# VH-VL binders against Uncharacterized protein B0403.3, part 6

Target 1, 247 residues: Uncharacterized protein B0403.3, of Caenorhabditis elegans (q11077)
Amino acid sequence: RRHFGDEYRINTPACDIVCEGQWKSEFHANFHKIYDTEYFEIPLDTAIVKNRANLKMFCSSTIQKYSCLRNECKIQRTPWSAEKHICVGHFDNFDRNINCLSLTDKYVQRECSNVCNSIKIEISQAEIDRMAEMDFSRQEKSEFVEQNKHCNVIACYQLCHEYIISKVCIDSAVAARSVVKSYYDSYLEREYTELNKDDQDELYSSFCRRVTPGQDENEFTANMTRYNNLTLDRMKNDIRSVFSILD

## First folded at step 24 (VH-VL; from z3 with light chain S31T)

Design i6
Fold by ESMFold2, look of step 24:
Structure i6 (fold): chain C 247 residues (1-247), chain A 121 residues (1-121), chain B 107 residues (1-107)
Amino acid sequence: as target 1 above (247 residues)
Amino acid sequence: EVQLVESGGGLVQPGGSLRLSCAASGFTFSSYWMNWVRQAPGKGLEWVSYISSTGEYIYYADSVKGRFTISRDNAKNSLSLQMNSLRDEDTAVYYCAREGSWGEPDYFDYWGQGTTVTVSS
Amino acid sequence: DIQMTQSPSSVSASVGDRVTITCRASQGIRTWLAWYQQKPGKAPKFLIYAASSLQSGVPSRFSGSGSGTDFTLTISSLQPEDFATYYCQQTNSFPWTFGGGTKVEIK
């Protein structure tokens, strides 16, 4: 559920809907999936990483979409999107690591999804106290809790995917982990930017800041490093447990 | 430069106790899971125990469970192994080993030089 | 526990020789295996993860291969600094276990 630049919505008819519609139609034709209900940015979708042919096919359509936005809609700047990141910004990195991403996908879709959909998410007493001190409305508390949950799930998938890359990939785990890290880092940066644009950056939890590049986990709630380390320890413990074979 | 320095080894009688320490420097100790690995004279390596970054998750090899206690003090950048009810087969060089951070593999990327524990009557 | 068996227990070799070390797991461990090098009186040094991926700074003359139960470490042209004992470690099932070691000695 993404939209294009604010200038476009103010000044032109729905040209971006046409460009997007073509792209979604091509996604359906190529992958036999309905984009709006069967494509997921988190975790990286199987359709994209299945093999090099699928990556190239997805990115061919995606480049066409962004050419349509630029040339037909005259949209010069677009927000970050998963498909733009993969196909416009980082295609060479994804292409060079496609074999590793393909090999790891089954573990991401099965073991990582099992772990990351079951993680226990708690809010520290320090952050509960801050919400009370700042007199958060009921809506603001709900948004804080849901954004924090989202950040925890994203971090879990990132850690789990990096873990399995390091265990499985033949040629370069470092490069493949960097591709995965860059993807999730950029996603989190977009999440922060959307809150900050609405002057709501106090709704971005300490844990969200910990896992978002360029953010300070202690900016709004002090002394959170140990609590956030505990959250990350819990994720690593759960990830290691799901992959271990016990006798 | 990552450095791990073990201490506290020595000669002890069967049934005795020793406390090993590992001083860590050159990295953010509180962000890493830590391990003890031992090597008996003329033998291979045996994993002994790990402790998570915050100390909340701890596991032991069956051979030492109930007798050894791993702990850490993140304020002092130190890892400890309390060894009780020592047996002849606990004689070994004990290594402090760092495993990767939360998105890292289960491999030991840095090791100390070891401290020797000798259990003999 | 998964038992890791290394062979041979020792290899006598000359500088420039190609050396191959074998590690066998008692059950399938996928590619979840590391290799370490230990020189006499020194701590082990991490060499290889995921059966075949070299840690940063490890010379390209080292290579690893294998999947399932059978794994090899190969040194393509033995150098004087490579005389050491080599250990494999499985990371498939906790607790992690090591092989008994293969000592590479001067001929």
Scores: ipSAE 0.645, ipTM 0.839, lowest interface PAE 1.9, mean pLDDT 89
Fold by OpenDDE, last read:
Structure i6 (fold): chain C 247 residues (1-247), chain A 121 residues (1-121), chain B 107 residues (1-107)
Amino acid sequence: as target 1 above (247 residues)
Amino acid sequence: EVQLVESGGGLVQPGGSLRLSCAASGFTFSSYWMNWVRQAPGKGLEWVSYISSTGEYIYYADSVKGRFTISRDNAKNSLSLQMNSLRDEDTAVYYCAREGSWGEPDYFDYWGQGTTVTVSS
Amino acid sequence: DIQMTQSPSSVSASVGDRVTITCRASQGIRTWLAWYQQKPGKAPKFLIYAASSLQSGVPSRFSGSGSGTDFTLTISSLQPEDFATYYCQQTNSFPWTFGGGTKVEIK
């Protein structure tokens, strides 16, 4: 199961692939890196939110991509993606807050990625027991673990991004945090929706549910609040510690 | 409305002990890190200790390490500070203070009214 | 530990006056500074963070400025309710440390 990235192949004779390819090529040409959300700190990617011009350039290409999908491929509906969220759904919000978002680049690039890619990720014994009780296959267990890992990493990035915005932005911190939070909320909602569509809701961990709007962390495993709070405490501690030693 | 109410202060002799309490209401107590800050008579503010939402992470000022113990009971929405081996310099008004939740700013957004601790022979 | 030094320790002013309070850190703390207001016999109250001029529930006459080691809290036009002691706090590194305070008193 794909947990990272925003690529989506629609069953249109290569047309969607062409649109996507052109977009990725243009991205590479403009930013001198390969677009891959697995390695990007969206929505605070240091290249995209470096300044207003970069944001506009990114979104111009993105709009072109979706124009291609709509007009050339005759695809009217596309799934959620990071670039779609930023450029099609919430460009004005990002644009209004670009001065704040751009201030975070050095901190995000330097620390958030390192912290969030090295966090301790655990599965509760209660959830392990539940998987056993429900006779999860090896594959299902693996998917559960991977999904949980993904949620933890995403949550860490969210906390780190919100934290740094709060510390470096002056009068726009509240608004900028809202923009970032909205992105992560949508991201996680999409993750859940995809699992649910495949009747794999049970593979969505308690922590994943905790950080996903509208979900109950105790739905499948009871009394998980303290455990999930501990996870968040670790993240906060790690993030705070890293930023406290910055030069 | 967020409320923090300290109690347990009083007069104690040097070497004595006191236990301070802070009752929290108006917010999800278990989602916030809590702090103690004190203020000696006519002096400024001094951070004393913090405790994470679950109690896993605790930190003390050097001036109180080994003598003070911070704890919390999330079921009762309470924060505590056990103070042992009290010294004259521990005389102060003690405040419980809330810091931001996860992802939020790390300053003290809410303070209690404080409880007075006097260490004297 | 990071030492925070406030100046002046006290200032006498009249209603309507512009009041400036300075806070200096012993080392660079970026813009990670909080200001608190404490009225006599009351608990401290959070005022503003960093060089903010906009904080929910705080009058616009309060503003912060500065970065690195030197910070300033400004009251553009002192009001009767502003007579209090003000404290700065660095949020850069543990342990958190406060300035010595600046008492704004009536002239």
Scores: ipSAE 0.909, ipTM 0.956, lowest interface PAE 0.4, mean pLDDT 93
Fold by ESMFold2, last read:
Structure i6 (fold): chain C 247 residues (1-247), chain A 121 residues (1-121), chain B 107 residues (1-107)
Amino acid sequence: as target 1 above (247 residues)
Amino acid sequence: EVQLVESGGGLVQPGGSLRLSCAASGFTFSSYWMNWVRQAPGKGLEWVSYISSTGEYIYYADSVKGRFTISRDNAKNSLSLQMNSLRDEDTAVYYCAREGSWGEPDYFDYWGQGTTVTVSS
Amino acid sequence: DIQMTQSPSSVSASVGDRVTITCRASQGIRTWLAWYQQKPGKAPKFLIYAASSLQSGVPSRFSGSGSGTDFTLTISSLQPEDFATYYCQQTNSFPWTFGGGTKVEIK
């Protein structure tokens, strides 16, 4: 689903695709999953966090991919990716916290997925009115809605995973929550950067900006504080309800 | 740094009313869910009510449901508890307590010093 | 409602003693239990979450353990500032309920 060659295809159009293909083939061999259809970046996939051996296996293959890109394709710079974040940028943090991430994974895959795939995602009338004022096309409105949904799901998984870490992890819960927060924050930053690169950052909703580091200073987003807090309260309420066993 | 200061306690007769207030400072009040917890003389702690950061989600203990109303004013960084139809068993020290923000632990990490409510004839 | 029973109701101990406080839930609450410390005339202070995880700034002489229905708070070497009443609290289901408290006092 993600192709490194799209951005840098001019110099070595086939080489990066070969590096990626080798990596996906190793993923299939190691985890018995087809990367393009059975690996999920959100939430953090069980294949990555199941245990330390799996983390090391995934990251060994990932480091080889980036070595291939650098050494064989002469690609000096690549955009942010989930696997690069985990394996190249933050491996030590994931490794130190792998026991907590492993312990909480079953709750993330079941309870968090149940909540986060069923949250009600609404766009305020104020935001709808703003889209009309900015003359959004039908396609731009659709992209805005889908990006907003994506941000809501990412935020939900982040909050839910942080919540269950606080409830069940025995040691260093603050550090484990920081690992989870860093992953999803960086993911959201990538989402913003892709829109901003093409001067399409107006497709990034006030909620998206609220949950993306450094993007919540926008004047409209500041005026939407209460609405965006309501959305976050709804997520916390739904998350707490799934885990609270009220009766 | 983080401060919660309760006020509004006092002596009241059964069937009377009181309104408690809690002034918050040293943190972003509008990002935290808030609670009231009470402690009867010589007794343990009893959770009373919570209110979400925006006020949309509110829950009461059965012992106070229908008689107490929790509210907040985020512009004034204040939490309130309107207590009506007071009974002898409502006599307690009332604490304002903060729980974690979104994604943080929901245990009570900061408490005020409390305000005393005495219901007696 | 989940009832939380603490024992003993009070403990007489000397500085340097190991003190153990127990908390029992009327039904399973997983590890979803907190411990608080309260000194006379003061508000409770948060000590432990998730049955065993120390809040930042809490001395390492405090430890918690347990899961399901039976939980323990241990002070490995009692200090003068540890004479207080200790409460457990479950956050498994509403209403959140506290134990009756255990007063740790000087022998």
Scores: ipSAE 0.555, ipTM 0.804, lowest interface PAE 2.5, mean pLDDT 88
Fold by OpenDDE, last read:
Structure i6 (fold): chain C 247 residues (1-247), chain A 121 residues (1-121), chain B 107 residues (1-107)
Amino acid sequence: as target 1 above (247 residues)
Amino acid sequence: EVQLVESGGGLVQPGGSLRLSCAASGFTFSSYWMNWVRQAPGKGLEWVSYISSTGEYIYYADSVKGRFTISRDNAKNSLSLQMNSLRDEDTAVYYCAREGSWGEPDYFDYWGQGTTVTVSS
Amino acid sequence: DIQMTQSPSSVSASVGDRVTITCRASQGIRTWLAWYQQKPGKAPKFLIYAASSLQSGVPSRFSGSGSGTDFTLTISSLQPEDFATYYCQQTNSFPWTFGGGTKVEIK
């Protein structure tokens, strides 16, 4: 699991920092965890999907944060964040599907984590060649590799989470799957958006583009569909394998 | 609309060979894993084989392992089953069946109409 | 391999009847079971996965239940179009295996 909250911190005046500080303090008080070091956005954290009460508690604090930003800081628009997505944008959807999310969480945290933290991650020769052709620095290459790794992990969790929801949640599977998909899709969209804002969209790999809504996997490197499909097949195979083992 | 159309069935002698084909349409074929399932006359269903979207992952039932070969051509939206060393017990209607895409359930959501294979002396 | 046993092999019923079909697995398969409907001369059709009754395109009179080794498909009120053979399939472990089928026929 990985926490990305610190890397994508909102760059606003001191008032914003105060609102966030209060939010983190309340989080600690409620969950007895330090948000910056013990809360993870990928996959969905057990702390918030454990049960309906936890979800409500988390979102109550989150709503307060954004109220603070709006009313005290006079900030009307904020960038996408995981907590904003869950609590401000889609609380009702998460609430309606909390039972399914709670039931599947143990599989996500165990089987999915086992698979997604050990998946084989590769970069195509075509992309390696492109980086050379474009005279990528060592740092840029490293960032490319790390971003690609990140996308692979996110995609793996998404597939695994959707898979187990489909197999466990019965009548709620369709709705819960949609909620989870929306979360991961939006997460990846944010990843792209952040790179693009800094004119670093070239550091977004073909696979990253494949799994990010609205992006073209072949935009910078041609004929990557089969390669990316192979990656997805590998994930599906590994996911299927881990769940084929009887408890 | 999703469509799967099997062909290639027929009468063959024991020890003979036959190649089945399944033509897919109405969906992105290259994004789905595909399966063969057969049904002997008056009997139940038996899973035969699956192939991943890229063809890199393949699995066979023990009853056909070493004799049957599953393959696909994504450019032609086609699934195939090469059957060698056919036996009387291979007599069945053969169905191509689609399973879920990545992240989707493992059941077969769409089936072809089937093609009949008869092995007889 | 996981063996799937269906009971009964056949059942005679009338329109409006409640019909119950059982499927037993030789070992635990969680809730990972699919049901199919097959009419004579036709391909199997996916019906229900697990205990879902709200899947798209499936009449509400069909429902699945069960966990572990014992599963049930129920038709609450049999309709003329429901006369068919029904199969269960475990999706827990390879190789995938099916039950022997249950034929629902007209009394």
Scores: ipSAE 0.917, ipTM 0.955, lowest interface PAE 0.4, mean pLDDT 94

